# VHH binders against o26223: the designs that were tried, part 136

Target 1, 191 residues: o26223
Amino acid sequence: MKLLWTSQHIKVTVHIDGKVSKMDVLEAIKTRRSIRKYQDREVPEELIDKILDAAMCGPSAVDERPWHFIVVRNREMLEKIPEVHPYGAMVKDAPVAIIVCCDSSLEKIPGFWVQDCSIASQNILLAAHSLGLGAVWTGVYPLEDRVEGIRRLFSIPEHVIPFSVIPLGYPAENPGTRDLFDPDRIHLEKW
Key: E = the ipSAE of ESMFold2; O = the ipSAE of OpenDDE; V2 = 0.75 times the mean of E and O plus 0.25 times the DockQ between their complexes.

## First folded at step 9 (VHH)

Design s1 (framework vhh_vobarilizumab_d1)
Fold by OpenDDE, second read of step 10:
Structure s1 (fold): chain B 191 residues (1-191), chain A 121 residues (1-121)
Amino acid sequence: as target 1 above (191 residues)
Amino acid sequence: EVQLVESGGGLVQPGGSLRLSCAASGFTFSSYAMAWYRQAPGKGRELVAGISSGGYTSYADSVKGRFTISRDNAKNTLYLQMNSLRPEDTAVYYCARGPFESYIDYYFDYWGQGTLVTVSS
């Protein structure tokens, strides 16, 4: 056990005999942080399955569900991602990454796929956190160089758009929680 | 309901010793990692020592060699033996529950009310 100095605690969920302890959804949302340091520990497939299940539970425009997911565990591939994603350095240190993609052929209304894939990505982050994993959303779309880099690296068809790369692992850092509530961002009835 | 109750704090001279206890209830104690935190006046809460469900221990550098964390699963009790106490060890000490075993490190929840340790000549 590595000790970290922290002023705050984070509630986590763990698997016991195939069961996961429950985390309040508001707690999950409020305590989630981007985690960029990971333990040298594999993530069980069961957890990834649960995360992906959660990723597919979000709403989408007219229920188009355009999302696809590439689960990457290959060490060589993980190490290559930073080469095409300058801000994805932590991916090389993660035991697994999920690449969220949009199949444009599934899109029913133009443009909403970004929202759909964002919801899926956020659900991945929340689910990961609730399961005791750390994750971070590294944006791919709409930066063309990153999109094409990831596309080439993973042989993604032209009609499929890589949206985000989300490395996951057991956290090796505790950045604490933040209070991000800003009443100045709330407007009543009108701006 | 999960409950943690710390005891054993008090006033001690530099170089002295104290033993803190944390009585746990409302959960299967033996299945969880546990930890001690402390908070000095005007400072943030900091991790002092942790122990896994299996008994693996870790310590902050500042207390290594002086403090010992242990547990009695039969009594649902966590302990912190503090030796060679220093003025800088003065703080409220809190017991915290961690995750199952060492499945996830660095995260702890459920705090007791704390017990004050004052080291002063």
Scores: ipSAE 0.005, ipTM 0.258, lowest interface PAE 11.9, mean pLDDT 87
Fold by ESMFold2-Fast, scan of step 9:
Structure s1 (fold): chain B 191 residues (1-191), chain A 121 residues (1-121)
Amino acid sequence: as target 1 above (191 residues)
Amino acid sequence: EVQLVESGGGLVQPGGSLRLSCAASGFTFSSYAMAWYRQAPGKGRELVAGISSGGYTSYADSVKGRFTISRDNAKNTLYLQMNSLRPEDTAVYYCARGPFESYIDYYFDYWGQGTLVTVSS
């Protein structure tokens, strides 16, 4: 029934152990946008800690949790990222960036680390947004030149693969949004 | 239906200026990144300039300082101001819509018909 898949906004209240909670996460998911312009303001360390905690809370294949994170605040290092990441020019203007990496020695099932690191990257974006920050996922893997450039710049070991570079800051842009709900992509019971 | 219509191309002498326009329809223009690409005879398409939904701009090294990309969200129009034009800027210029959200910066979604820019004396 297509009425199940309308653009109507539904606010849900759920009961958890006798407590009342809202579905606040849906608004975070629907309103998050990539932010490439940042205010000249420092991001507190405690917010980075909360973001990284959220990043590590995602599911991973057979609980392999292969992710490692490099937190870059040094201005000289941030300014060098665009030299090895052509579309990462905004990183030099960010107060901080997180590099999501896979430690291949932690991989239990071949190939699933890509999904694991994607989940971690998306959690960083959502957590940042929920804390009033803006961020953008700039792709590194599987582009060989970007992978090797980032590895060299940050002295990343051969068995560790840089996956994404995520600059973060207080937003200095306000991108518009839209309703992306497409009921033609939803099939009930069969294709 | 997504539609992009370029205009403003023409013949200009070296050192001259042109302003290209792209009229967009069929989508929420303000929510999408937009770009200008060009293709010279016998060559592949190259990205000239990009602009995010929030106004972050990027330029190819060959045009930095000479070209300015801008957008008017109220008019659903993308612009490329081209100054100090050179013979090597001769190409068909294409308006392109980028993805709404992307974790990789490629502009390859929808393309307009193109507008010819000829820089010659």
Scores: ipSAE 0.469, ipTM 0.707, lowest interface PAE 1.6, mean pLDDT 86

Design s10 (framework vhh_vobarilizumab_d1; at its last look DockQ between E and O 0.01; V2 from the best seeds 0.00; counts 0 for: pae O 5.7 > 2, grease 32.1 > 24.2, SAP .799 > .668, placed apart)
Fold by OpenDDE, second read of step 10:
Structure s10 (fold): chain B 191 residues (1-191), chain A 121 residues (1-121)
Amino acid sequence: as target 1 above (191 residues)
Amino acid sequence: EVQLVESGGGLVQPGGSLRLSCAASGFTFSSYEMAWYRQAPGKGRELVAGIYSGGYTSYADSVKGRFTISRDNAKNTLYLQMNSLRPEDTAVYYCARGPFESYIDYYFDYWGQGTLVTVSS
């Protein structure tokens, strides 16, 4: 059992058997941070399964569920990602990464796949955090060079669009808490 | 008002070292990602190094192993230690403020005036 600090005030207990302390949804949302440093520790498959399960639980346009996920654990591949995705430098240090993709053939209504894959990506981040892992969303779409780079690297079919690369691991940093509430962004009844 | 002021540039011989500083003011420095960019004559502005929340750092391949980005939050100052300088490192170096948290690496909303680094024999 290892205690991980996800914030100044939150302790996440990770058990050897893959069990973790429960985190309520508001806590997960409020305390989640992008994590770009990871421990030299493997992420159990069970946790990845839970994360992917969560990723598929979000809504999608007319329930089209266009998302696909590539789970990458191969070190060589992880190390290659930064070559085509400069912002993905931390991926080479992660034990695992999830590439969120859209199968365009599954789209029922054009264009909403971005929202669908965003929801899936965010759920990955939240689920990871709730399970005592750190993750970061590295944008791929709509940057053409990154999209094509990831496509070539992972032999992704033309009709499938890589959307995001999300490295995951046990956190080796604590970015701290943030307060992003802005009442000026709230309008009552009208703008 | 947000301000970024670079300093430390100058003329240096190949193989030499410089340390750039960027003094930040007008915002909570510790809350923001910061980066160094450079622009060589006739070229576009390129990312040199970034430092993210939590202290993670990244570098352009061309400067990896030679340059080090760091920050002192107590002093509201960003640094770029440049070692083993090369003629191709000649450029105006800019300090840039990034977002609090982002999945996009190319967006910065404030820039300094820049400091010139010339590497020449």
Scores: ipSAE 0.264, ipTM 0.671, lowest interface PAE 1.5, mean pLDDT 89
Fold by ESMFold2, look of step 11:
Structure s10 (fold): chain B 191 residues (1-191), chain A 121 residues (1-121)
Amino acid sequence: as target 1 above (191 residues)
Amino acid sequence: EVQLVESGGGLVQPGGSLRLSCAASGFTFSSYEMAWYRQAPGKGRELVAGIYSGGYTSYADSVKGRFTISRDNAKNTLYLQMNSLRPEDTAVYYCARGPFESYIDYYFDYWGQGTLVTVSS
């Protein structure tokens, strides 16, 4: 009863890899780049689940957790996104995209949901990178035409605000890194 | 020092074609988004076409189907092929470098001197 052996699990030498990051967190932060070119390779559902779990681990104002996520894999829908989101042209070539939204009915303190959804969006980027995927945050809010266009395409209700569209897939480019540390931005004790 | 040098502008009749070039130096060209903007007298700068890492492109509605942006990363050169030119395309055309990392497409941090395109009426 408790031991269910499927022939697929028993007969194939397939190991479930990649659920736990192999990459140090500081390494992930320093090496993550916006990736806009993807391999023709499907992203397993379990990796998307892990990424969204990470997205929901971020702090939020008064623990309001206002975020909702739309996972888009349908080719017709992915191909329509650039029609209302011109910076999102690469979405049509991605195997999957995540739309980060705010449900305003969950706000406990007005004016902080943008920070909340930004935290979730960045966690998606880092988690994807740690799992060997590439992603890019394409801005939607606060650009009214993009917000309204995405809301219309995905039948998003008026109290829910689409914040960002994040296409992702296995990377087919390596744009490199750059040392961005700037000590002039650091002020000891006061300005 | 970052330098962007446009060339290929000139006088052309309606329906004609021009190809603009932008020679880039002083940065890792392949790492940056690049764009063409234009500015007619009395108007602000407007986006004409953008090309992003991975080779993806975007176009203003007014030029879609007529203009083609491309890049040659080995030669550090950005191109704009302009076909079926109209008098309304008359402007100074600028090569622009996008940011290293951005989640919004409204900021370009370096600009060329521009090249004048005049489409006669």
Scores: ipSAE 0.348, ipTM 0.674, lowest interface PAE 2.0, mean pLDDT 87
Fold by ESMFold2-Fast, scan of step 9:
Structure s10 (fold): chain B 191 residues (1-191), chain A 121 residues (1-121)
Amino acid sequence: as target 1 above (191 residues)
Amino acid sequence: EVQLVESGGGLVQPGGSLRLSCAASGFTFSSYEMAWYRQAPGKGRELVAGIYSGGYTSYADSVKGRFTISRDNAKNTLYLQMNSLRPEDTAVYYCARGPFESYIDYYFDYWGQGTLVTVSS
């Protein structure tokens, strides 16, 4: 078995346009936006390595860590994603996409893999943002047609469930944000 | 309050063109995905075109190459340029606001009152 190249380079300092990206956690969370337009630039392997390292660092139910990741750079394959994912058209314009998968053979507790893969997906989005990249989570699970379409397209085994498709690139858009704090959802001491 | 107000509909001959506008108010327009839907007499609503906060666009196969969706974030306005109109494009056209930062693009949560487009002689 060969280890994925994406598991390396976790200690490398990343430079984006000659600058180190040093966004703090709260800033990253509050300013991250879905990015669907990308510059015609390759994303360095070292940045993908850092993103995938961050993806694997989330909490996991009974430490089952069922995540597997497919890194797609092949233009022909990226162009086929919209055929099986109706809202994935922007993927064909991205330099790279990450498919987050669950290997059900790694499950220790049934059903919690959804939370595990959600955490991994969000960590990919936050890590990408912190590194000066843009990304968007395009939902796959639990929509059966999308799950089976992605599975067939990427030769994913039947015991592995594709969860999300996340295109990434240098952003070619700058969407605005809004204040999301809602104190009516905070209950002190009791409901 | 969230408001979406469509305008620009009317009667046009086959092969003609129309430009629809949607004036948005009551929310931070630049932060939201927007769409145009249409509803022909006796039919359900059909997604025509979508535009994301940063300008990425998507189209239904039935209108691709003929219609262009665009937005002006500074003016809080959504547009639909409709060219090479066909009798089958006759419908009430609705402006819709999409959910903010959704990880599943599946539905839209606010709609305008609509503007009627009739393609006929």
Scores: ipSAE 0.589, ipTM 0.763, lowest interface PAE 1.3, mean pLDDT 87
ESMFold2 (binder alone), look of step 11: mean pLDDT 82; pTM 0.831
OpenDDE, look of step 11: ipSAE 0.022; ipTM 0.325

Design s11 (framework vhh_vobarilizumab_d1)
Fold by ESMFold2-Fast, scan of step 9:
Structure s11 (fold): chain B 191 residues (1-191), chain A 121 residues (1-121)
Amino acid sequence: as target 1 above (191 residues)
Amino acid sequence: EVQLVESGGGLVQPGGSLRLSCAASGFTFSSYWMAWYRQAPGKGRELVAGISSGDYTSYADSVKGRFTISRDNAKNTLYLQMNSLRPEDTAVYYCARGPFESYIDYYFDYWGQGTLVTVSS
């Protein structure tokens, strides 16, 4: 970006419309759905800051915290993502996307960065939902062609691994829901 | 128990149209991502079109502008409207159920039996 951008922490839980969020954590988890259609509305920087703050709050293996984030708002760059990500067609229509990356130089224990970046990705989805936005996690790692395509497109260094691309915006779809609870996957005391 | 039954295939001349249908049963149809795949004789399968539970649609570059995917959740039915058909569209077309929520592309299960589309003079 051309403007100086720094991390910001919003202490007040007033949303962009002046209303306080009433969604509890369990409700957010159970009602979040992947959103692939977005309104033609900009997402304020303050909301992106809140989402990224939440992304960094997850547990991290031996506290290595290897994630870095690229915030993409440039329309031309968003339109190029589908060229290197076959399932990323919706990204070109999103007002913004977040690319979750691992800086391997921060890795303290081999392999656990995948869990760290997964936790960050899920926190982005939940935070977006709690703020009235919709988002979808489009997988990059471990698909080699997508990893290299995204790396080249965004000038990502070789020691940094793009993990996921998460377009987000104000939702323009209302996906159906399903009861996902499966008691057959719960074993008491023994397998 | 999950069933997908395709219909609507047949022989059609170049430039013609066909409408494929897929009748789904045994799951909450409205909640799932649905898709059409095709497999030409002697080749691997190709994703043709997908539709989310919220009606987001995606298409292979080879069919954009010619094919339209749609769903009728009240009837548990998936459709593929195929216009301006070409000999290259000749394939067995399969209906597939996608994931409810996924961070990795199209992992489709519960494929149907398929319906043959032949575009020839």
Scores: ipSAE 0.523, ipTM 0.751, lowest interface PAE 1.5, mean pLDDT 87
Fold by OpenDDE, second read of step 10:
Structure s11 (fold): chain B 191 residues (1-191), chain A 121 residues (1-121)
Amino acid sequence: as target 1 above (191 residues)
Amino acid sequence: EVQLVESGGGLVQPGGSLRLSCAASGFTFSSYWMAWYRQAPGKGRELVAGISSGDYTSYADSVKGRFTISRDNAKNTLYLQMNSLRPEDTAVYYCARGPFESYIDYYFDYWGQGTLVTVSS
């Protein structure tokens, strides 16, 4: 007899060798997938805090740390994001999204902010995954229509550049794992 | 159709051991979190142990050091080795499938019918 239990909240603590342990970094990297379907479940603030903490731990050019983060939980705003970001349709279904931005006034070396914000965005994805959440990186920069759309929607100052929109939630899909290792992309000592 | 069938329950004396099994079918077993729950008389259902698709394990504090959750993906079977059983371990034990990988919180969508474990002198 099939019993469906859709409302069971279970906290799972990962143990390695009998000790509470987090997902190791290689596992997080290797098993992370873009998740575009989410459960009808709120993401605790604590998890968002941890994710944002991780986002700020990445390196940046000369330690400029130009990133800012807009945490969006407002349903109306989440539903509006797809209007200015055609490939962000899943954002309307997420309980929360993080918009990664660059404050250009903090930039010390021109152009490296893209790398800095990319690192922050990737750390968000990895942290989310390690915490049992699904996320996807939806690119905003460098597409002008998306940049300006997000800017207007969230009243972002001109000196601040929206870089990515990352919806997050408990995953409602499992795309499986994939092997992306390609030895043909590895060159020893020279091309 | 997804099916979970528990077995291995029974009557055991305090200090004894039991091994529960859960036979899974109707889905790719290796891709899912699995867990054991239990429900004691008059109490709510509680998580006993969980195991990820990557073989990470989690235990309730009350069973740490005594219970071991494991899986055999080739056999589509989940196990719970229960040692040093106590009267307070008396419960119906359920096998549950988690639909997606999660390391902190998880929802389970399929449950077995349960197997009764009675620990009594």
Scores: ipSAE 0.005, ipTM 0.256, lowest interface PAE 12.3, mean pLDDT 87

Design s12 (framework vhh_vobarilizumab_d1)
Fold by ESMFold2-Fast, scan of step 9:
Structure s12 (fold): chain B 191 residues (1-191), chain A 121 residues (1-121)
Amino acid sequence: as target 1 above (191 residues)
Amino acid sequence: EVQLVESGGGLVQPGGSLRLSCAASGFTFSSYAMAWYRQAPGKGRELVAGISSGGYTSYADSVKGRFTISRDNAKNTLYLQMNSLRPEDTAVYYCARGPFESYISFYFDYWGQGTLVTVSS
């Protein structure tokens, strides 16, 4: 039972200025920031594999797991994303981007794929942070012009919906933090 | 209590230069993305340039190579250096603050009052 107990305890390892440091899950959640400036340094395939494994571990409505992922490393393709996603210009400078997609043929219950793909997107951000990388979620769905632009650019079939574009890399910025805890949003027993 | 105060606008001849400043107060400036927008008579607001908390910059095609956005986090100030100005750059220029954390980047939650830039002989 110790093995099962141990596997439920998630510890996060990050690289800071060449040193490996350990971060617990709560610290990872509280310190993750959107990163839009990246070092000119490639991200190993092993780290992308770990991130995508984590992305697929989220809860899913009726276990439909409708997510598919496109990993983009090609510089020419990354440079075209801002043409169809006006506020995704930082993607051009990232070494890699992940496009989170919904395969509608896997949908078991209408509409819940949005929550499923949101969970996958957030897990990508947290996993990247835990591995010493920085990432930012750039919204695609439900903006029809961005959905169709991304679909056409990456030859995505009509039954697949691009949900988000997440550039990632080794961070070249360190955004400050803010205490976001607001006790006025917590109601005990009743509103 | 969030305030954005633009300055540096004015009348300039074609080919001239202006430097716009935006003094920010009431929030942790270094933690937010900032932007410059403009609105010409009879047109909607257009994003001119954006800058992330870490200094990543983006520009509209119409100003790329002529305008430079920058920030000074120690002074809580955003800048727009405008070179090789053209009559079509005539507009009211607005400083804008981005949200603290957002998975959609096209919304800006605070705006200044604007500063008029007129490019004419």
Scores: ipSAE 0.390, ipTM 0.695, lowest interface PAE 2.0, mean pLDDT 86

Design s13 (framework vhh_vobarilizumab_d1)
Fold by ESMFold2-Fast, scan of step 9:
Structure s13 (fold): chain B 191 residues (1-191), chain A 120 residues (1-120)
Amino acid sequence: as target 1 above (191 residues)
Amino acid sequence: EVQLVESGGGLVQPGGSLRLSCAASGFTFSSYAMAWYRQAPGKGRELVAGISSGGYTSYADSVKGRFTISRDNAKNTLYLQMNSLRPEDTAVYYCARGPFESYIDYFDYWGQGTLVTVSS
């Protein structure tokens, strides 16, 4: 990935297979797809840092920002995730995964940490996509057995709740785009 | 209307093979994850094998190395090749559709099932 900045407008240029393309925010949102098949390629630490920076920039209820992140690159640990997350099988084949967690000691208002961690998870997916990577959100909370399994596997303290596991890497699949706009779900002035 | 129709079940001896097919219609097949589930008498439904829209596959530990899931997007058909069948594989096998973008393990449409009996 190469990042280019101009004085008139901020522009992000993504390097894809030797080609350069521009992806604005709406394009990123509309073309992001869940990716479960990855190339056998390392993801540079610099890209993970950029993704985590973006994850922490989301809005948060009363600015409580309760999120913590575990970055998993160890192959042995990635291979153990499917044992506690039955439908996270693709995680073992990813070069890296991010576990999004809530530190309940940072919570300022009860219950809004779920929305906060959802926002962080979506920002990870969008940031990864904008950098030429593929990712998928695999749900942990509120499934009690998965929460407990992930907690034990990664030695997560009792006051911290694992929310999602997001494997990511360079994509080895290219699902088509979707047109999901449904005007019947838009109501003007009243229901 | 979404339809999933399974076929290929039957009676087979231990060590034998069967190939199940699922004919899908009423949706853009290539955009969805697909799965095979099974339910033996007195047990709940269990995931046997899954395949993403991009071809990534996953298998239950009990069938790894013996079963192969595949798809033919041009024919809107899902397959399960079952080799080295065992008596414990006896069950009704169901084809299921899963939303590709779901972050929760969820299947929204199921077929009516096809019976596989492994007996000597």
Scores: ipSAE 0.109, ipTM 0.552, lowest interface PAE 4.5, mean pLDDT 86

Design s14 (framework vhh_vobarilizumab_d1)
Fold by ESMFold2-Fast, scan of step 9:
Structure s14 (fold): chain B 191 residues (1-191), chain A 121 residues (1-121)
Amino acid sequence: as target 1 above (191 residues)
Amino acid sequence: EVQLVESGGGLVQPGGSLRLSCAASGFTFSSYAMAWYRQAPGKGRELVAGISSGGYTSYADSVKGRFTISRDNAKNTLYLQMNSLRPEDTAVYYCARGPFESYIHLYFDYWGQGTLVTVSS
């Protein structure tokens, strides 16, 4: 029964009409990997601006758009992140990191800022990949010690919650992919 | 079917060296982060060393400078070179596969059967 589902998805993915289209979006989604090794190269501010523009274009619950971003290029500050984020050791070797934050004063509905900041984080990863950069999402929220550590390190106000730390740079690794499509997770019309 | 098989454990004197190997099968090894954990009798599992798909390495403070994690993607094999071994390094050592993609780095999804390392005279 799952065979028909797979066949329909194949038809959708190979459907070509008379309109000019790029398949690079699907390719970007399917080929993006977490990158933890970076070249010793500066990332231009213009690329960071493009990435943050993409981050802010995601859907947001009741259009609250609670996200704020800290762009960290200072070597001393990057080197301190692993002290408060145990799984952020690669950040010290990145040319730049983006800290995704929620300004709770912008929240219109309780709790949906988590989804909003998740969307912004994923858009950063996809935009970076599309621009030839590599990045990795290192989780902060909801781990209290990491939230508190990052808040203290970057002088983040009480009403702002650090959500994720995303180091990025030109990639110095090329991890492969795997086929993640599982038709057993797709149910037609009913469970 | 994911399979991880450790080897290279044994009895060694303090100050000695051992090289552990982990043979991986059933998945695209080069696409995954890998780690070595250890468990001493009566204790929980402790992360010893981790390596990303691209070769970025991390170490527990207790083994930093003494242990080296490495991988051979062509052979689907993970290694742990253990130098200057101490009695407190005595444990069962486990090879572990990290999740394919994760934004939380707290857990590993597959573990080997383990290989015993005993440091004693």
Scores: ipSAE 0.409, ipTM 0.677, lowest interface PAE 2.0, mean pLDDT 86

Design s15 (framework vhh_vobarilizumab_d1)
Fold by ESMFold2-Fast, scan of step 9:
Structure s15 (fold): chain B 191 residues (1-191), chain A 121 residues (1-121)
Amino acid sequence: as target 1 above (191 residues)
Amino acid sequence: EVQLVESGGGLVQPGGSLRLSCAASGFTFSDYAMAWYRQAPGKGRELVAGINRGGYTSYADSVKGRFTISRDNAKNTLYLQMNSLRPEDTAVYYCARGPFESYIDYYFDYWGQGTLVTVSS
C-alpha cells in the first residue's frame, strides 16, 4: 500500500497563550468529548474570539449564516440558566457559556437554520477542544419552554431563536477516546 | 443485550433510609450518564437524580439534600442513597441510561424494570 499522504502530514497549528500546539483535524474530531466539569479558571477572551471565528466558518444553506452568539461570563446570569434549562445544571459551574442563536430575519430558505446552527455548535465544540478547553452542547431548540426561558433571561428579540447553550472551560475530567466505526452502516452503490 | 437491574427497594418507615442499586450489563457502563427516575402512584414519571461520566450530579428539588447518587464503574453499578424518607417518596424507582455524548439530556434509551419503595408507618 502506498498513500500520497497520511494523517501525520495533515496538521493544524494552534496558538494558545503564545504557545504552539498541533492537532490533526481527524484526531480532533475523534478525540473530542462532552465535558461537564471545569476548573475554577478564567478562559482568555482571545480563545473565545478564536472559537467564535471557527463557529462562523461552517457551511450554511444558501450561505444564509443566520447565527448570532451571546457570550455569558456573568456569574449571576450563568447561575440562572438551570432555572429555565433544568438539564443544563453544569452551566452554572462553567466560567463562560456561549448561546448560539438564529436571527430569523437572515433566513433565506425555511427550516435550514437548524442545520446551520447545529454546524456552528459543533464547530464551537471542536475549536474549544483544539484549544485545550472542554465544552458540551446543551439542547434548547426545539423545546419551546427552554427557548422562551432563555429568550426572556437574555432579552433575546422575538425574531431570534436560541438554539443551544454551550458551557466551556478548562476541563476537570478526561474521558477516553471512543471507537465508533461501524461498517454495517456503510452501503456501497445502493442501500 | 443492554440490561439494567434495580434492587434495594422495600418497605421503610418515615425518616428511614434505603440504598438502591442498579446492576448494568451489555455496554461500557463508564461511557454513559446514568439516572434514577421514579413513578409515584397516580403521578407521572419524574427524574430524581442524574450522574454523568465525569461524576457531576443533579437532583430534583424534592430530594436535594436527602438523596445521593453515586456510581462504581469497576462494578458497573449505580447507587441511590435515600435518607430521611417521606411518604411522598413512595414510588417505583427506575434506573435509566443516557448517552454521555447526548446533546439532549431529556431522553434516556434504556430503562430497568424498577424497584418498589414504600414509605409508610
Scores: ipSAE 0.233, ipTM 0.642, lowest interface PAE 2.5, mean pLDDT 85

